VHH binders against c4kar8. Designs and how they scored, part 153

Target 1, 263 residues: c4kar8
Amino acid sequence: MAELSTPSPASPAPLDGGRGDELEKFTLRGARQILQLLQDLITHRGLITAHTGGGHSFMTAVLKVDEERGRVVLDPSPDPQANRRALAAPRLTCVTQLDGIRIQFPLVGLGEGQDKGRPALFAPLPAEMLRLQRREFYRLQVPLAHELSCLLKAEDLARKPVEVSARVIDIGAGGVAVVVPTGAAEFVIGGTLPACRLALPDGEPIELDLEVRNLNRQTQRNGTEQLRVGLRFAALPRAADTRIQRYIFKTERALNAKARGGL

## First folded at step 11 (VHH)

Design j51 (framework vhh_7yz9_2)
Fold by OpenDDE, second read of step 12:
Structure j51 (fold): chain B 263 residues (1-263), chain A 125 residues (1-125)
Amino acid sequence: as target 1 above (263 residues)
Amino acid sequence: QWQLVESGGGLVQAGGSLRLSCTASGRTFSSYDMGWYRQTAGNEREWVAYIYSGGSTTYADSVKGRFTISRDNAKNTVYLQMNSLKPEDTAVYYCAAGDWSEEFDEYLGTEYDYWGQGTPVTVSS
């Protein structure tokens, strides 16, 4: 009677340290850390995009942290409908940036009331806050209306020189991200694209060398596939840097004004 | 310069149908999310329907199953087909546009960039 040794249950496959594990490194769960970060948001008057679901969002700000009551006070939207959506939503996803670092946190249990006689939104303190330090430099998302472009000097699959006009989707002190049609050129991470031309609204294009730092294929909602290329400024003249910084500052200010109900 | 112009409003009997149109002037219409809102006198503007640049749609509960939002990017136009209209649907209907690209960081997202002037819809009992 050979005792069939029941095979020892296969050790659970190590949780593939996928994208989730990377996020844990950036997730704050400590009460003190959360409070500090919220206070920092208050101090810096950081605008927050609060997503209510269904493609809807509104701009808000943390007005106050009530530690005694364990709640955060938010600025309501000037749009009553946005506030209604917020209150009806089971969860708000709040997204903001502080010092160029993306911050994301959920709020659950939103309510309306008054703070010092002014309308306000209230929610319990978030249980966690994500602080993503992935980028060295702040990147401004370029409004589509600005139609920034970068002429890339690249090579095709046959190593033939090609020029590709790419739309700039974000820009920072350290570089740009652009989108190009799939197959327009071959890009190699670490490769240099010499004598490219960045077009800004305020004058002549800036000639600069770009280094490919990231490649990401993205399928758009319409099903069109595009290649997102992250490019670092390999060499940037001082004058060009000044122009870029000016553009970023001006645009950011305009976006913030708009977010606050300005034209 | 972007401009939204609504049309198609008017008087209709309860149970009837109406189709609203909103035409955008400008470039890159295909990159815009579009929405319909409505407002009655003395009340706040309320959301009716939304269509993403990619074509996905969402509706307010009050109009779900009766209204259909659609878009024609070649014509820079968004439509609101309104069926089984009720007196409660009487309002000024507004078109809204937001330039929300998938490439944009959510941090910089805004609600709407442009609004139409509105088109009145009256549903008689």
Scores: ipSAE 0.000, ipTM 0.233, lowest interface PAE 12.7, mean pLDDT 82
Fold by ESMFold2-Fast, scan of step 11:
Structure j51 (fold): chain B 263 residues (1-263), chain A 125 residues (1-125)
Amino acid sequence: as target 1 above (263 residues)
Amino acid sequence: QWQLVESGGGLVQAGGSLRLSCTASGRTFSSYDMGWYRQTAGNEREWVAYIYSGGSTTYADSVKGRFTISRDNAKNTVYLQMNSLKPEDTAVYYCAAGDWSEEFDEYLGTEYDYWGQGTPVTVSS
């Protein structure tokens, strides 16, 4: 609807759509494209991390797209507090992945109600979505069977050294996201963790320096909360980078082969 | 780093109109989504209207057809044109700016929402 106001290529007005050069090419604004992408998330049973602000998120999924009412229907959290945070949030930032491509979109005006007698969350359809088709934005969701871990060299509240074994939940070219046990260590955004050890399935652990980039308390589908820490690779020797990329590509191919097998 | 300043609030009679403005003193306004929110006495804050960086708009059902959100990127300003005002529109109105496109990116860092201080609107019957 509003896209009738979008500047034409011949217009003297800016042509970047307001997002800047890098992200404009990945921004979807067509109503039909947005509806199709949301339907694809339903078809592929994609899990969504919905960020509610203040370092909180919860796991959800699109249950239904109501085209006539112009809204999406989301699966609520079993934790009432997570739902209250979501309803109070000015915006949800939803992050998911479809066929190796990161999908990101906002939802505003979240409400609660029922869908066919079951509790549900409702929001107007997003008018913009990101579909990030860049390898550097790709994050491999680490299979639970790999039991991938990273031994973090951190500090407790008294600044005493502590070692925390954290489960790696995703990994990309630029870093990892890990789950840290509650109260295990103190993390500060921008802080550095030296000489951490990333354990890949094959070979010796990789020793690397990590920078804390993000902290998020995520409510799981079972209602429990976990601390998710986003960690950037501060500097990687080429050998370590090659080994990490090899793991990512090998695992992605194995997951794709399994999916094509229809099992 | 940058501030949002709301203006245009005040007293208005039912059926009247009012235009709220929210000006950002920043240099990256065009990349941000902008929203209007309101809080009534004794109630929780509610969303009113939203304008995406690309110009698309979305409205709460309670204001759809009566309110119009717009932006002027050259002036770093977002507007809320409020028509056919009702006593139940009485609230403190807040503007907010956010860039969800990079928010919570664990590898690149994040930018968070900014809020104004609010402007009161009173609609008399």
Scores: ipSAE 0.575, ipTM 0.816, lowest interface PAE 1.8, mean pLDDT 83

Design j52 (framework vhh_7yz9_2)
Fold by ESMFold2-Fast, scan of step 11:
Structure j52 (fold): chain B 263 residues (1-263), chain A 125 residues (1-125)
Amino acid sequence: as target 1 above (263 residues)
Amino acid sequence: QWQLVESGGGLVQAGGSLRLSCTASGSTFSSYDMGWYRQTAGNEREWVAYIYSGGSTTYADSVKGRFTISRDNAKNTVYLQMNSLKPEDTAVYYCAAGDYSEEFLEYLGDEYDYWGQGTPVTVSS
């Protein structure tokens, strides 16, 4: 015997204003729109950070959309351990940007195999993708040539003050993501790092307070592991906000001009 | 603490049906993606079905047309309706949840996937 339970339409707990309701307006569900977005990521060689859970991620890219099999083909990590974590994960949470717009989507049912004789990871096409066209979600991927750094005022394993020069990998209106060598300092989610110094190409370093929002051990395309720290601007002076926005705008324009005027 | 509690497993004959349930405690269940996975002794975990926070569903080819995943956000519960069961469906079934927190949307946050304890399903020939 199979029984169909009738769902209750009423809940005593208020769910209005939940994150699911807030994300609905940014959710893409059209198969053609999803396919087009994935193709755009291929065309622009968009790098994807794939979170495997447990504070781990690795860098990947969409190599191909296999429409016949309804699958996306991903570039595997050269680190076998990163690939094992990915295959064991219930889900990859994929985060990338296209034309300054933050894109997030899950991939489930990850498998490994070969594409044209080369190792590849495969997953079914996502049925939903988030496209977050808002100022607070915009992140500029910082060009390596800019050598942009942030001097962090942190603590070591013994809770002694330590200064760490961290490479800035992305920057937005609300904060930065930095790379720190594993073991260089201790970070606590929700902790404040006072009087840190953000070095932009033009002018004096910007002194600012940073809040630790996330920690992730990321395996790079070359197989090396890095600690990524997400940092929120705790109290941003107007002059500092203006300089950061100007840097983002100027760099975005230069990158867009290079992409359109160059090969 | 956030917890998943699974129920509905058991012994069933080939061609029979079972409905698995997974109830979540705490936080905003409606923002979570939910999935069902299965594992046999000595083998890797296998993905079975997935339901997005927005209600879209996807299925592994091995179960497509036989299994249906659904959710009741008012009850903080995800279901797996399993029809036309085969001996090959014998496994321990797990549910898992992913939380798209506000912190994750702001940054590349630490995404926590929560697992249930598993519920055994045995399909006799």
Scores: ipSAE 0.480, ipTM 0.780, lowest interface PAE 2.5, mean pLDDT 81
Fold by OpenDDE, second read of step 12:
Structure j52 (fold): chain B 263 residues (1-263), chain A 125 residues (1-125)
Amino acid sequence: as target 1 above (263 residues)
Amino acid sequence: QWQLVESGGGLVQAGGSLRLSCTASGSTFSSYDMGWYRQTAGNEREWVAYIYSGGSTTYADSVKGRFTISRDNAKNTVYLQMNSLKPEDTAVYYCAAGDYSEEFLEYLGDEYDYWGQGTPVTVSS
């Protein structure tokens, strides 16, 4: 009788490291916190949008938290097709709001059954729940013609100081995204790049400290790999902030004028 | 290409009302969270209101009780009903969209995926 070793539940894929750090402060992993939040959803009769993948979703609600069995009970869709999709999905992504705060949590291992003689969906308790209030930051996509650049003071793989001229692809009040050639420097999420220089069209470069927040490798259509680096302004002088805001506003206005056929 | 187009801006007297519209050209509008922001020259873009894909809404304190955000998924449109307008509400209003399809759900954050070009609102005294 070969003991079928139940495959260890695949650890949820780590939230991509860079954006993950920003989300970490909003992620609940404590069992008690998760249970409380689920109970709050029940108490407030919070409607949940359950995403099943492929652009499909249905409306549900948490009906019960079964702490003894370590499972959550969901209201099934009135649409049998939606329920079939839910059961077939490898992951159900639940999205809702409570007290103006967006709540998102994954459910894995969805099954169907009955709760008190009524059809219900069952899933193990989520391992984590994300609480987000809102998306607050705007980032302007920088027109290619502006050739906005940032001189990054970074290190190579040998920890030798290197300067990398990076193209700025987007800019906001909180930071910039830049593109660098792959291998130009080593970037560490959470690392600080001191005394960088952001070049704006309206004057002298702005000296500022940047914090690496995300790293994304991108393959261009031509097959060339580039590294997109998301950078937060770690310390921004007020004068620099004003210049950045002015640039964003002016650029947006110009883009809007062009979109309206004025340019 | 997924685009947002705002409309409904204009001149209105203090105490008046205005309704802004933002129409998306892309598919799967129902999977997007939608937001309204406003901006004055030289200032940061200010959050005004948000409506989730599930229909829940939230508002900035400055507009709470006066503004109402709503959506019509059949028309791929989000609305901002603005009542009891004040001179301080004068700004360019922008629509924003965040995609919450399966591919983007793991990347929820502070950034929107799409922005409109803006519609100007002027409230006269």
Scores: ipSAE 0.006, ipTM 0.244, lowest interface PAE 10.4, mean pLDDT 82

Design j53 (framework vhh_7yz9_2)
Fold by OpenDDE, second read of step 12:
Structure j53 (fold): chain B 263 residues (1-263), chain A 125 residues (1-125)
Amino acid sequence: as target 1 above (263 residues)
Amino acid sequence: QWQLVESGGGLVQAGGSLRLSCTASGRTFSSYDMGWYRQTAGNEREWVAYIYDSGSTTYADSVKGRFTISRDNAKNTVYLQMNSLKPEDTAVYYCAAGDYSEEFLEYLGTEYDYWGQGTPVTVSS
């Protein structure tokens, strides 16, 4: 009687380290958080697009969360063919939104049955849910002519304090992206750069703390390597926030006017 | 290169209606989620409405019941029908697009949404 060792479900390949880190901040893995978000979807009667693969999808909704059984109940499609595809699919990719934020989560192990005498689809609770909050934020591409800069207080490889003047390439309510010469400083994702200075055209530089959120090496056309650093505003005074928002708005309007042939 | 162009903004009296349009220049419009945002000077851009590639829609509470988002894939256009307009609806309205093809669903990159240039809406009291 050879014990057929049920092959351990292949752990989804770790999302490649660099880009994966950006998604991690938007991924909910806590059981309580997942349950709450699912409950919110129920409360708001959010329609969900369930993707079955091959370009096929159907509309569904979360009808119930069964915490005791660790499963979610979905509304089946009125199309029997869609339901068959769903049941045959190794994975459903569910996509919806709540308050303008895209929510995505996988369901595996889909089955059909009845809930309170009505046809329903059942799946185990998702192990993770992606909440893409970035859609709430806009980043303005800063015109080169504006020459926005940010003085970064960072450290070199020897942990010696260094100041780096970085060009701001984009700006939003939540932060800035800057370009620095390669080797100018050492940056660590999740690290805080205290007492930096953001220079806007309309007045004195804004002192603020920045958190490193992204690092991307870029090669310029001339072959020179530059480091793009995504920075989040860790603490922004209200007055500074207002100035930044005003700058963004004015700049956008100017760019739009130019695009329309007005300047 | 994807470009979004908004139109339909203008001056309207309170209680009036306006229809905004946003046309995309690009391929695979049908695979994009589309949204409307609005912004006033000195304030953050706020979400107004989204429409999924599937046609599912959602609205901010401030516009729910008054605004309707729709899309015409054949025309690569998303619309915002605005009814019962209020002075507080005065803003520059922006169109946004996000590609959520199957490939994107499997791998969510760091790519930002596409944005239009905006169209101004003024609601007079």
Scores: ipSAE 0.013, ipTM 0.263, lowest interface PAE 8.7, mean pLDDT 82
Fold by ESMFold2-Fast, scan of step 11:
Structure j53 (fold): chain B 263 residues (1-263), chain A 125 residues (1-125)
Amino acid sequence: as target 1 above (263 residues)
Amino acid sequence: QWQLVESGGGLVQAGGSLRLSCTASGRTFSSYDMGWYRQTAGNEREWVAYIYDSGSTTYADSVKGRFTISRDNAKNTVYLQMNSLKPEDTAVYYCAAGDYSEEFLEYLGTEYDYWGQGTPVTVSS
């Protein structure tokens, strides 16, 4: 029966075994809740970005939920290579948004076949879906009419500085996603891009430091591929944060008003 | 640096049991979802079982009720307990890890999926 030594006050913080507890508040596990949420995605024509790993994704949608067989039916990509990547992936990570709420879920066991004579992808129902209804998880899909851009301070293949104007496709409290022209620059996950300039409709461009978090070659619904770069805001000045949040809030309200008028 | 190593495969008679282990080295995996997959001589990969970082599980219909996936985050290990084995379960078994961290949730973080090298399982009739 050995006596335990008292822990040192200087010892590193123990790993948080309760990290799952933070996401628990946003986790749906009931079969009925999962089926209803998937049906809501069908009803609202929710577009899904399905990440296939290796920095690849494709745009899809839920076509049908087969409750008896416990599976979802997805719209395949018109790009056969995107479908091959999806079928070879250990899982798809599916990301979508419904009424401003970010929804994420994995799909495993993906197969291909036909639904009503049309090509389709099939997967078992997920056991969990995340419904991230807190403001900090919200990502505004930027309207094309806003022509929102970010001037990136990046490097080319020879590590020479280049400036790249990238179209902002989504924006949230923590960062932006941009579309980068083919061959314009090289990006390294974890790399920092200092003194980039985010152009919002009202006022001067915001100068900010961005961290590269994700690189993704996304196959669109028309079969074309885009390089998408996920960029996290490094320490953001209050004035810049206020302007970004104002833009998000104003645009979200306008989009929600238009959607309700259309429905 | 990061690697997944499977072990516990081998030869077993039909109706027998095996426990596969997959240990991550170089990193902890408490925020990763983990899955087991198998591949036959025809190069057809088949999903077997999946465990979320929270501990929720799903199983392929072919193994439901016979196989159990579990994890021990303190040991960086995921297990596949295989009971009532059939000749049809003969395959090379692979584990895979998928990132589902808070950084991924905040802004589509790194989407690294890692595969092990595989462990063979042969079930004799």
Scores: ipSAE 0.475, ipTM 0.786, lowest interface PAE 2.5, mean pLDDT 82

Design j54 (framework vhh_7yz9_2)
Fold by OpenDDE, second read of step 12:
Structure j54 (fold): chain B 263 residues (1-263), chain A 124 residues (1-124)
Amino acid sequence: as target 1 above (263 residues)
Amino acid sequence: QWQLVESGGGLVQAGGSLRLSCTASGRTFSSYDMGWYRQTAGNEREWVAYIYSGGSTTYADSVKGRFTISRDNAKNTVYLQMNSLKPEDTAVYYCAAGYDYYSEYSLPEEYDSWGQGTPVTVSS
């Protein structure tokens, strides 16, 4: 009876250093952002896989953030050997998921102790947290009250330039979905819409190029037909990317708060 | 350490209303759970209400239906709206902040920071 060695979950490949620019937009370095994300993990009782190296990991959770001492408190493993490995490791790689978004962060300088009379692991607050909010992971449904819009520069059936104001229905790091009246413009999958303008609540519209990725005709409850257009950010300035990420983060926090019976 | 500063206390007649405010000095207010306690002379602090960072609220039975706790993260402020006040509501009201996975915030020791308190007097 050959014991099928369950393949040890492959250590997440080190984020290849070459993709550094792409990952930067997903990296949180602000103290407030980090603390907020850690709090979200606590609130949602998010389980964290802590990798200690050598193919070893254990399950943990953030128990508390000690702002006064600048440290995070983690739940120790019920396995003493796992805790020993964690303490011996120069770095923990923590991986978790919140609302379908992968979160990764390093912890350095792990120690053991007591928190309110209970065994706990302690580490300095992470200097950065990676929140991978890609299209394949998550798209934010835009609240109707926010009234996000995108001015599309397109062509009509006669190839005459037209501008169409479209409502944004969802947004992610990689693009937006919008709704337009049927017949407002002609869209071709794979086509580029240059110099469009995305309106966010926090300032001036963002100029960007958009690529049409999908088209879907939808009939509204009132019988009106609309065209849903999926758009990818073909060219996005770094400053614009930062604004979009900030909007998404802020809005997600607000929605989560509401869902928990708050606002 | 966070400084919490309460305000809005004072004298009010029975049946009246009062709104207390507590402002935190830190930048991470949105991450903290907030609570209100009250204390009368010679007695222990009594839990009144708490609000999680996510906005969920819980109230002591003694104030349920009369008091409302809320927060404004943009202002780093938690509020206690007190309606239909009774003489029994006379106390020093304290604001508290906590950040703990296991805490239900019904016990004083579950909070990490406290304000100096604001006095509320309800006259008959």
Scores: ipSAE 0.000, ipTM 0.242, lowest interface PAE 13.0, mean pLDDT 84
Fold by ESMFold2-Fast, scan of step 11:
Structure j54 (fold): chain B 263 residues (1-263), chain A 124 residues (1-124)
Amino acid sequence: as target 1 above (263 residues)
Amino acid sequence: QWQLVESGGGLVQAGGSLRLSCTASGRTFSSYDMGWYRQTAGNEREWVAYIYSGGSTTYADSVKGRFTISRDNAKNTVYLQMNSLKPEDTAVYYCAAGYDYYSEYSLPEEYDSWGQGTPVTVSS
């Protein structure tokens, strides 16, 4: 019979109930599968967001898999501070997407050096990777051409109300991630932004309450930093949920059609 | 919030063995990867061993074959069995916890925690 992940009854239950059990079926442990997935990321030039903790991340990519030394070679950030944070972190949490499927894995024991005379970051090969092929884990990377925005009702540094138009960079069943202009607003993790307006291409903006769940200062590949805010849908109305899911499915189909039409 | 407490450190002779423990309180242990790290005076903290929530293990080359990491989810504890100890293993040993899944929609305190450290001295 299949092996099951057995949660400890003495430990507090995860907030998502069966999350640990559900992740088990998406966990890759085979050395060949891990090597193949990392190679697929190289082949598709997949961009990786590497989270370094403390609300920081940077964009990287797998440059090479060194099978003899059992390590992966990563593109360092052009920002020395981002690299310093990465090297000081107990681990990197690497998040990427391949053909619409969310891929996630930790890297531990990060070091720096050179590959063929160029600066590089090195880490031992991960022993487990997540390949999250389930709708609830899907995050649509919003095409820049859609100019998808969310008007946030937030506070400035003086605690005065401000409205900030934020670009939506990804959207899923549980929320959106947005880019907020530097200095435009202050966010409190766990705080609620009431009556925000999500502008989808078809119809009137959707009015909804958003909970601030995550703040991340991401260093881009050009060395610039942007504030990314993770916002959870609070009490999403059925009509709003239907419109958001329709947008996601329609856009996903269009992106898949475009990919198939490519040379 | 997580509280990680290391124990089991002490003074041992070269060639000896020691088992470190790290006990977590306050959160669900089984959803976290756990790692052991060490720091010597004047040096950066270095990785030693890692155990995934799914049970896979990895080791730094310097300890491979000598150290074994394991976990007991019922006791909310991760262990580091250290055999064939060398003077070079002298350090303060730290455990760290990392949540097995990252989400842009999760709270930051779900992700990472460090312990306070436990000193290990290996005499020649």
Scores: ipSAE 0.805, ipTM 0.920, lowest interface PAE 0.7, mean pLDDT 86

